VHH binders against Chemotaxis protein methyltransferase (cheR). Designs and how they scored, part 20

Target 1, 268 residues: Chemotaxis protein methyltransferase (cheR), of Halobacterium salinarum (b0r4j5)
Amino acid sequence: MTDFQTLLEFIETETGFATSYYDESYLDRRVSARMRRRGVEEYAGYLTLLEEDDDDERAELLDTLSVNVTEFFRDEKVWTALRDVLLELADTVRSIDIWSAACADGREPYSLAMLALDAGLDPRNVSILATDIDEDALARARAGRYESTRTADISDQLGFLDNPQEYVDREGDRAFVVNDRVKDLVTFERHDLITGDPKSGFDLVACRNVCIYIDKQYKLPILDTVSKSLREGGHLVLGQTETLPGEVKERFEAEDPRIRIYSRVADT
Short names: E, the ipSAE of ESMFold2; O, the ipSAE of OpenDDE; V2, 0.75 times the mean of E and O plus 0.25 times the DockQ between their complexes.

## First folded at step 11 (VHH; framework vhh_8fcz_2)

Design u2 (at its last look DockQ between E and O 0.66; V2 from the best seeds 0.00; counts 0 for: pae E 2.2 > 2, unsure alone 63.0 < 65, grease 27.6 > 24.2)
Fold by ESMFold2, look of step 13:
Structure u2 (fold): chain B 268 residues (1-268), chain A 121 residues (1-121)
Amino acid sequence: as target 1 above (268 residues)
Amino acid sequence: QVQLVESGGGLVQPGGSLRLSCAASGFTFSNYQMNWVRQPPGKGLEWVSGISYDSGDTTYADSVEGRFTIIRDNDKKMVYLQMTSLKTEDTAVYYCATYDSSGYLDYFDYEGQGTQVTVSS
């Protein structure tokens, strides 16, 4: 085993953070940031630091690894507001078309599906397209199987819903599988937000935590694709920390800027 | 060699004001959203505020909205955080940050040493 792999095994064993479920580049970036802060240049040295029962550094590392980890119903204020958006759409359009752009391991599109069902929408009238460029992420998303860890409790994430058992089945003591009722609303597809053709006619696009990876040369094409994919009056949801640059903001009106929900306005 | 240098921290009383600065170099500053993040004593890192590359949009954590203002100057490659009505809960080391461009999940890329803000009676 490499020194890095040995370190990851220690982290998973001692903290319960499931390092084997994450991209190694993601993990290396976060671990290396902590190593830099502690003045440690080698993975083996950092492992020794962690093994010496440095509770402060173990806590800092776990926090760094867990910041903005994907989860069901991330940021509950957004999901409360999205429930109202879905109810409004049900009064406005016959069929609600939703796009979860850059869906990662699928928790966002499944949260949208669960929310629609929980709000009482007719499943025959709701369609969610979930896309990503990473086929391995899409495979995990299609499986819809998630395991609780010592630091991430799937049951707690689903606590936004009153009756999560209507949407998720248990397999063993830690595994949760999204059931067919929810999966039937979601279609997974490979799509490159930068180079792919815009979609069309969506009532709601969730483009959360996507534009933060990309400088403006790529961010503008993504936002242009999203804008063109929405119908007039369609809704855009961004992550809480994300911004709409002024060059694009004119295409949208803020419905709730604190929650980062916007409406597409008429083209000019 | 991205470099972010924070400054302007210090000791203030509750209700006071402080202006943090961040000097950026080693990348095309005007291409990227800039953020402030903070680490309170004994707590994890938390996001504070962000500003689009062209200053056309800003966003704030609920805990600071209405009290903090993020500003950037692309000509000087600077980002600022104007803090007012400071509370003891604002005590933290403050970092300016870009988003991590290499990751699968949200992560802030903070390269500097940060600047300490202490709000105490």
Scores: ipSAE 0.460, ipTM 0.772, lowest interface PAE 2.2, mean pLDDT 83
Fold by OpenDDE, look of step 13:
Structure u2 (fold): chain B 268 residues (1-268), chain A 121 residues (1-121)
Amino acid sequence: as target 1 above (268 residues)
Amino acid sequence: QVQLVESGGGLVQPGGSLRLSCAASGFTFSNYQMNWVRQPPGKGLEWVSGISYDSGDTTYADSVEGRFTIIRDNDKKMVYLQMTSLKTEDTAVYYCATYDSSGYLDYFDYEGQGTQVTVSS
């Protein structure tokens, strides 16, 4: 076992942060960043620090690690707006086609499905495609099982809904499984946003928290694919902290810049 | 190695203004969105503002919208945060944030020491 792995085991055991569920490279970068801030160069030294400086440094480390990119109904104001978007679409189109791009463990597409159902939409008129490049992520997504952790409470995340029990089943105290009513709206497939072919005919594309951490060499192809996949007047939803490059921005009109929802404009 | 060096913080009265600066190095600056984040006393890290790699778009947290302006200079590899109408709740250590460019998808990374902003009467 490497010093880093020993450190991760310690973190998981002592803080409850489920390091085993995260990419080791991600954890290494985040932990290393924190180590630099504390003037520690070696993992073993940092472990010692964590053992000695029990509460304060451990708390700071958890804060550093707790960048939850994937959660149910992330940014409630956005999802409130999305509800309105879905209702509007339901009045204008026969069937709503939604694409959740880079869906990771599936919380976003399931959130979309739950939102549609909660809004009273007919499930027969809603179809959600969820894609990711990572087959392991998709496997997790298809399973639709999630566990609360010290840093992520699933019940709190689902608190956006009035009756979350209609959409998930509890397994014990911490585990939740998305039920078939929700799962039936979502189809998962592997797709590479950078090199894969554009799709077409979508009324709504969610591409949230995908591009903020991507070099423009990848960002532009992704947004190009997304823009081509939307119908005219279709909606793009970005992450709350994400921006559109000027090159692609002309393809969209901001519905509300504060919530990062855009409408696809006609090409000139 | 990514390096971010923040400056420009200080003590200011409510309603005052400050301009923060961040000097970036160790990556292709003009290829990435840059951000400002802050950590208020006793609280976790909070995202403040972001600017696209080409300055074509900006975004702000609701708490700072209309008061803060993020600007970047790709030639100088600098990011700025013009803060106006400062409030006591803006008191925090401010960090310039990007990410490690080694991966397809990545996360916020702020390696600088930050700059302290204190808003107090």
Scores: ipSAE 0.468, ipTM 0.768, lowest interface PAE 1.0, mean pLDDT 88
ESMFold2, look of step 11: ipSAE 0.444; ipTM 0.769
ESMFold2 (binder alone), look of step 11: mean pLDDT 78; pTM 0.795
OpenDDE, look of step 11: ipSAE 0.425; ipTM 0.755
ESMFold2 (binder alone), look of step 13: mean pLDDT 78; pTM 0.795

Design u3 (at its last look DockQ between E and O 0.07; V2 from the best seeds 0.00; counts 0 for: pae O 12.5 > 2, unsure alone 63.6 < 65, grease 25 > 24.2, placed apart)
Fold by ESMFold2, look of step 11:
Structure u3 (fold): chain B 268 residues (1-268), chain A 121 residues (1-121)
Amino acid sequence: as target 1 above (268 residues)
Amino acid sequence: QVQLVESGGGLVQPGGSLRLSCAASGFTFSNYDMNWVRQPPGKGLEWVSGISYDSGDTTYADSVEGRFTIIRDNDKKMVYLQMTSLKTEDTAVYYCATYDRWGELDYFDYEGQGTQVTVSS
């Protein structure tokens, strides 16, 4: 076994975190982040630190490993506000076109679809485009199958909805599959937010937690593309910690700055 | 070589004020949004505030909205957190941070030792 595999076995044995369920590159990135924080360059040295630590570093590592980057209905306050946005759109447009930009493994666009159905919208009038550059993530998204783990309970994530069984099917104790009623609202497409063909005419764009590009040379083109994809009066939703730089912010009015929902204003 | 050095912490009474500083080096500071995060005693990291690379937008956690102000100076490569009306629950080690560099992680990167803020009577 490699030093890294030895380290992973120790982590699973001593903390109960099921390292065998995860891709090694995913685990290595998170382990390496802790190693950099502690100034340790070798896996064997980090293992020694974990063996001798009075649980402080073990706890920090477990927290880092347990971060779930995608969830159904992430940040419940946002989804309560988005329900109201969808109801308003149903009163003002014939067909609601939604874009989930950088959709990862599909939980965001499926949450949007479930929300639309739960709010009583006619599914014939709702269309969700979900895009990402990662074809493997899109393949998982199209399958729409998710398993609960020790740190990510799918049933709890779906708890935002009163009757989640209308939208997902259970397979045994831990697996959930998004049903065809929900999947029919969502189309998945590979799209690069920087270099891909421009999009337009959307009523709602979700561009939440798109943290791949933190440098302004990437962030600004992405937000420019997203802002231009909205019709006048269309809505943008960002992640709670995300900002609109001034070059883009003038195109929007904040509907609720704490929720990070904005309306596209008319060009001046 | 990215370096973030926090300072300005200390012991302060409830209702008091404090200003934290963060000196950044080793990267093109003006290209990055900056954030403050904190670690209360015995708890994990929590996000406090963020500011866009051009200071055009700021964001705050609900628990600090209206009490804290984030400021940056791109010429000096500095980020500040002006804290007022401090409460005992604000006791934590405070770090300045950037967003996650890795596309599969949704958490903040922080590099410094942080600066301790203790609010007690």
Scores: ipSAE 0.248, ipTM 0.641, lowest interface PAE 4.5, mean pLDDT 83
Fold by OpenDDE, look of step 11:
Structure u3 (fold): chain B 268 residues (1-268), chain A 121 residues (1-121)
Amino acid sequence: as target 1 above (268 residues)
Amino acid sequence: QVQLVESGGGLVQPGGSLRLSCAASGFTFSNYDMNWVRQPPGKGLEWVSGISYDSGDTTYADSVEGRFTIIRDNDKKMVYLQMTSLKTEDTAVYYCATYDRWGELDYFDYEGQGTQVTVSS
């Protein structure tokens, strides 16, 4: 077993992060980036650091490795870029059609809606479809009710917005409900990204943090579906830990590869 | 398609020189900073050098300062790393990478396989 493999095993065992589900090379790059930030050059040294009860470091590492799929405006730099994408779309198309694929409890599609509104877009010209395979998740999403926890403060999450109070109503001390102004932009439906039919005509598709927990063999079908659902010149945004499969890369040009935003190119 | 393809690695003696190349495609190359990173055996990735997309300013790790030179060609969508006075500790797989415009050293080597540089007597 290599030092890196030993490190991965430790991470999985001690933090519960399922390193075994990820490509080793990907993990290596992410872990190495974190090591560099901590001034550690060797895997064994980093393991020692993690073993010395540096809970803060473990948390930072997990943040580096993991994708928080249930968070408003996760990765602010991505959402800042998405604001620009929306503004550009508003200038170029009459109506913006957005697809939030695998939307889970709805925080992503609502984030998109809030972002659009916060950017000053006319709500009449923005439509967001949010899909998930899990009906229970969709039910939660439709309710649009979220509670702050010890580890997740909704107010902090919404801090990305200029006027977050315009988009949610407080329900007690810890609960927030997305208001109708935001909800009216979002439609929820069940959809299987692997086996379901592709959609069409979308200006923006968010498929973030979907493929990281699935068998690699299903990544291509998912991205194939997503790519077919975008119009020419449409935008795809993936999760920070996700990449396009080689088989579909020719269908896209990177707008900003560092934050995983791509443009759909014309079919040749 | 986003792609970074490295080449030019090889076996060299200490004190020798080597020039690495990176071919970029699938994005507006001229709008992004480019970097070289390397991974020595048994160690994590380390940043080596960067070049700005707008100013053309170059930066180097202390370990390679004065020995390595990073160059970019926006017309050809290429980035190069001229390595001189190579040392055994320069032995690594070298990768071409981009990193974000927000100043965070979170770089990506999009399907780059890297190029092996071995410095040995």
Scores: ipSAE 0.000, ipTM 0.239, lowest interface PAE 12.5, mean pLDDT 86
ESMFold2 (binder alone), look of step 11: mean pLDDT 79; pTM 0.809

Design u4 (at its last look DockQ between E and O 0.09; V2 from the best seeds 0.00; counts 0 for: pae O 3.1 > 2, grease 25.6 > 24.2, placed apart)
Fold by OpenDDE, look of step 11:
Structure u4 (fold): chain B 268 residues (1-268), chain A 121 residues (1-121)
Amino acid sequence: as target 1 above (268 residues)
Amino acid sequence: QVQLVESGGGLVQPGGSLRLSCAASGFTFSNYDMNWVRQPPGKGLEWVSGISYDSGDTTYADSVEGRFTIIRDNDKKMVYLQMTSLKTEDTAVYYCARYDSSGYLDYFDYEGQGTQVTVSS
């Protein structure tokens, strides 16, 4: 095992960052960049630094490695379009089934729920499944409690909605809790998009920014899973920088390619 | 060897402008979508803008729409980010990022060393 591999193993074990899923060259570039910022030249030296009482360094490293997509209503233009999708679904199906894949701390599935409610949909006709591989993330998601920070204002994030106060309760000056009206629409479960079984029958699947820097060997299984989980005519929404691979393009028709919304076409 | 080298960052006051540049080498530049991403202090990477290799279509994050402009020069193998009306929240390390659309559900596969942009009064 190389020094770098040893470092990656440590990162995964100690921080929970799934280094094994990521492209190694990407990780090397990002880690090396962070090392340079800390004045460390060798992987072994950086590992030592991480092992010692520099707790802040681990956090900085994780921030360096990850793409921050965990916020309410990220990319408002996408959510505006999703509102229309939900409204159309409400006119065409009796009950709307939504899957939020890799939901992290739950902001995406709750955003979907809030969006549905804000659009005036009957909560009895909307069901959202939210899955993630990380049990800790799911625990946070289930709690539905979020705190504003210096760089993340929850109030601002929720500003997309007409009446955000209808969906969250304040807890102190900076904390917000998603209320039961919203939570009742969302069910959380653990699921591995890479190795787990496909689901079925969903009208909308959100798989946004899931494959960021993921090793290519895992991308097809993920997309295969989500494609199989959609009903014919169902909708797939990806991250703004994500695209469908050639192998599965025939399974979809672009609704709005610029904001990465697609329709599942009938199998031939 | 794929290389992306960013430049043009610096300190600017709110409302000011900066132009970032990215020099690409080691690959067929004209075959790849190019993007700008940024990493604000204490946060992960966030996508800022992208430009298609074939259609030249441009896309922007909501936070920068109308203020930032991405441009590419295939002959010079350059990508630029013209930033105007800069805000304090635009403070970040900015990276030029290549998007590989050759196969599966993709994101970025290469980015440069980054250039620091600081917006402060």
Scores: ipSAE 0.109, ipTM 0.557, lowest interface PAE 3.1, mean pLDDT 88
Fold by ESMFold2, look of step 11:
Structure u4 (fold): chain B 268 residues (1-268), chain A 121 residues (1-121)
Amino acid sequence: as target 1 above (268 residues)
Amino acid sequence: QVQLVESGGGLVQPGGSLRLSCAASGFTFSNYDMNWVRQPPGKGLEWVSGISYDSGDTTYADSVEGRFTIIRDNDKKMVYLQMTSLKTEDTAVYYCARYDSSGYLDYFDYEGQGTQVTVSS
C-alpha cells in the first residue's frame, strides 16, 4: 500500500468520509492542498498530524474534501414538480413511502418532509427513509441543526416555502433546527448503495447528485439498487446533470425530461 | 497519463454552427460519463452538456438545450459537441471533462487546453 492509500484508509475509518468511492486524483488534490497549508510535504507526516488532531485538522480536511455543499430545496424548479408528484401520490396510494438515497447531512429528506407537510398531506400517511454510508453525516442529519455561513444562507434556502417557521426553529441569528413535526416523518439509517440489497416498495426515490461515482463500476450498481426499490409506477428523481445509462433507462419513462423525474414502467 | 484534447473552435457569426471534438486517452474511456463545460470571458466555468458512458442518455444546460447535441464514440474515444444557432452568449473557451464530485460547481478535473469559440458579427 502506498502512503497515500494508507492515509485514505485512515481518513475513511476515523471520519466516515467514504474515500474509497471517490476518484483518487480528486482526493489527492484536496489532501495535498491541506498538506501545503500545514507545511507538510509527505503523506506519512500528514497522517501523523491527523492522528494527533491538535488543531482540528480532521475537521478542516473533511471540509476541504466535501465540495458539494447540500442545500434545502436544491434546484427549486425540481421541488415545484415534486409537489405535484406528492399530490398525485396522495390521490393514488394509501400511504406514501419515500427514500432519500445518499441523503448526506439530511437537507434533502427534510426538504421532502417539509414539502409533504406544506402540500397538506396527512403526516400519518408519509414515511421518508433517509440513508447514507457516512455515519458522521447521518449524525449531523439526525441533529437537524444547520448554521448559515457567509456564502450559504439557510434562510434563503428555506425561502422556497412560504412559511418556513412552521417547520424550522431559529436558534439565535444564524442557526436553524428542524422541528419534531418534520423529524417525525424521517428515519435515518446507514446503507451502502453499492453493496447493500435493494430496498423495496417505494413510491418515490430521490437519488440526486450522487455523481461522486463517475466510474460505471459503481454507478450501475447504485442505479440498479434504486430501480429495484421502486414499485411499478413509482417515481425516480435525479439531479439535472445525472444520466440513466441505457440498461437502466429501459425500466423508466420520463415524466418531465428537463428536470429528470421518471416513472418506473412494467418489466418487459 | 489522462489526456483530453479539445479542438474545432473558431470564429463564427451569430446563427452559425460549429462542431467541437475531444480526443481522450490514458483511461478506460467507456467507463466514464463525459461532459462539456465552458468559461465565458471574465466569468467562471459553467456546465454545458453531459453524456452517459454508453450514450444511452444525454443532459443539457437550459441555455443550450435544443441547440447543442453531445455525441460520443467509444471505439474512437471521442466526444463531440455539435453546436447550432450560436449566440454571442455562447462565446467561451470550451473544455471536455470527466465528471468528478463537483457537479454544478466551477471546479472540474482532467481538462485540456480547451478550444475557443467566438460568436460575433
Scores: ipSAE 0.352, ipTM 0.703, lowest interface PAE 3.1, mean pLDDT 83
ESMFold2 (binder alone), look of step 11: mean pLDDT 81; pTM 0.825

Design u5 (from f12 with S57E; at its last look DockQ between E and O 0.20; V2 from the best seeds 0.00; counts 0 for: pae E 6.2 > 2, unsure alone 61.4 < 65, grease 29.7 > 24.2)
Fold by OpenDDE, look of step 11:
Structure u5 (fold): chain B 268 residues (1-268), chain A 123 residues (1-123)
Amino acid sequence: as target 1 above (268 residues)
Amino acid sequence: QVQLVESGGGLVQPGGSLRLSCAASGFTFSNYDMNWVRQPPGKGLEWVSGISYDSGETTYADSVEGRFTIIRDNDKKMVYLQMTSLKTEDTAVYYCATYDRWGSEYLDYFDYEGQGTQVTVSS
């Protein structure tokens, strides 16, 4: 076993991060990046550092590994389309059930909630489940606090909405907190999309930018799970750069070929 | 070392065509969706097109749909972008990209190692 493999085993065992799901090359690059930040040159040295029960470093490593591309209203054209989807659902179902899979720090599920509210939907008829395998991400998500950085302006992200101040409270000059009106629509839980059981009855599942970092062999089980979790006629939204595996493509029809929104078709 | 080397750019008149190429190395090419992205002058990185690693499914930005075609050759570890009906707004540096290697925090998940190739559409 290589030093790197030993490190990965440690990470998986001690942090619960499913290193085995990820491309090894990806992990190596991300781990190495973190090592450089800590001034460590060898995998064995970094393992030693992690073994010293540095919870802060472990957390930082997980943040490094758990790269999420979720942001508020990422790809505005998709969210515009999702608004229409929600409005349609509001006319056809009594209660809208949404699943935000691999929700990372919660920006996506909160965006969904904000979108629903902004569209004038009754909050009592909208329920959003947000899941992630990373407990730290979920903790961040539950807090619903976000800070603008040099590269990420939260205010700009929320600019998709006409009145973003209705959904977030400012904490100082750089921080925003999602308010309770929005939070009340979202429930967070840990879930493994690869090994976990499928859910059921969802009207909309967001599985965006989930498969871009994992080994390709796990793409199918993820999408299989997601497809089974949707009701007939339910909607799936993927990341703009993502595609359906051939094996599950027949379970969906594209609503718009320009965006990755699909409808779940009846099983044959 | 992961490398993505773009080529094929140039100066073309509106309505013209160009074919961009990207040579990939340093990773298991057949395991990754491949993408083209571009950076117009004074603007941020914009996604252009993507192609599945195995299904052949392709995706395109609205702005290029119907005009651009992405193709890949797993044996040669190449990805191509056939551009037709080029417009002045297509002027940009084009990059071949795969999923995140170095990643910008929570924002940019594309990775490209190449210098890019300049596409200029001008009359």
Scores: ipSAE 0.019, ipTM 0.403, lowest interface PAE 5.7, mean pLDDT 85
Fold by ESMFold2, look of step 11:
Structure u5 (fold): chain B 268 residues (1-268), chain A 123 residues (1-123)
Amino acid sequence: as target 1 above (268 residues)
Amino acid sequence: QVQLVESGGGLVQPGGSLRLSCAASGFTFSNYDMNWVRQPPGKGLEWVSGISYDSGETTYADSVEGRFTIIRDNDKKMVYLQMTSLKTEDTAVYYCATYDRWGSEYLDYFDYEGQGTQVTVSS
């Protein structure tokens, strides 16, 4: 058993956080972030710190581990508004091109696909490009298989839909698999939002929870890339905690600033 | 070294108002978005409000929208949270932060936090 697995076992047995239900790479990113903040380079050293009953660090670790950055239909109010956006696009363009920028393990682009189908759009007229820099996340996204955990219930996440069984199949007790009807709308590709070339011609770009970092050296290249990838009149959706800096804000009109959906204003 | 010092907390009656302040030092304040987060008794941290580095946009949690206003003054390196129509569920320790404490799959998160200021809303 590796030092990391020993650490995860300690966390689960001592705190009740169900580390066994989470992907090891996901947990490692969260644990490693705490280790860097504490100046600890090895898992064994971090385990020793936690064993010495550092209540503050145990609490900070649990807080970091409990952040769920991927959910089906995350922030349900935005998805109600996105349904209206998709219906407007269906009346305006023949083919709707959607980009899920930084799609993680695929729940966002699959939510977009399910929403389009649920809204009654013709699947032949909807195309979703889903990109991320993390190839392991993309592999999970292509598989489209998700397991509920003690702290993250996939069935609850799909509760936004009245009939999720039309889009997702159950496999055994805990596994949910996005079916081919939904998968057919989504194409997955590796793309780096910071250093990669802009795309073009999209009607809707979802770039949610990527611009959480507040330093403009990270934020501006990402926002410039997504801005340039939208056609005039296209829509941008950001995460609810994210803000649009004034340097790019003139390119957009806020449709509803409470849910972070914007329309690209035509350039002169 | 980065320092964030919160102040302005206290005891207030429901329906009252309070203004929190955060003094920042040790970094180029105008390059960073600023946030307020809070920790209610017996609960984890929750995000309250954010403001872009140039005040171009502000954002609010649903529970405080319309009642709280975030403001920054880059010349004075200050961020404020103007709270009105306070409710007992607003009782918490409030922190200003350069990040909302939620990570992303793209990058590791970074944050700087002060010691916080206690807000108690009680009759």
Scores: ipSAE 0.060, ipTM 0.531, lowest interface PAE 6.2, mean pLDDT 81
ESMFold2 (binder alone), look of step 11: mean pLDDT 78; pTM 0.795

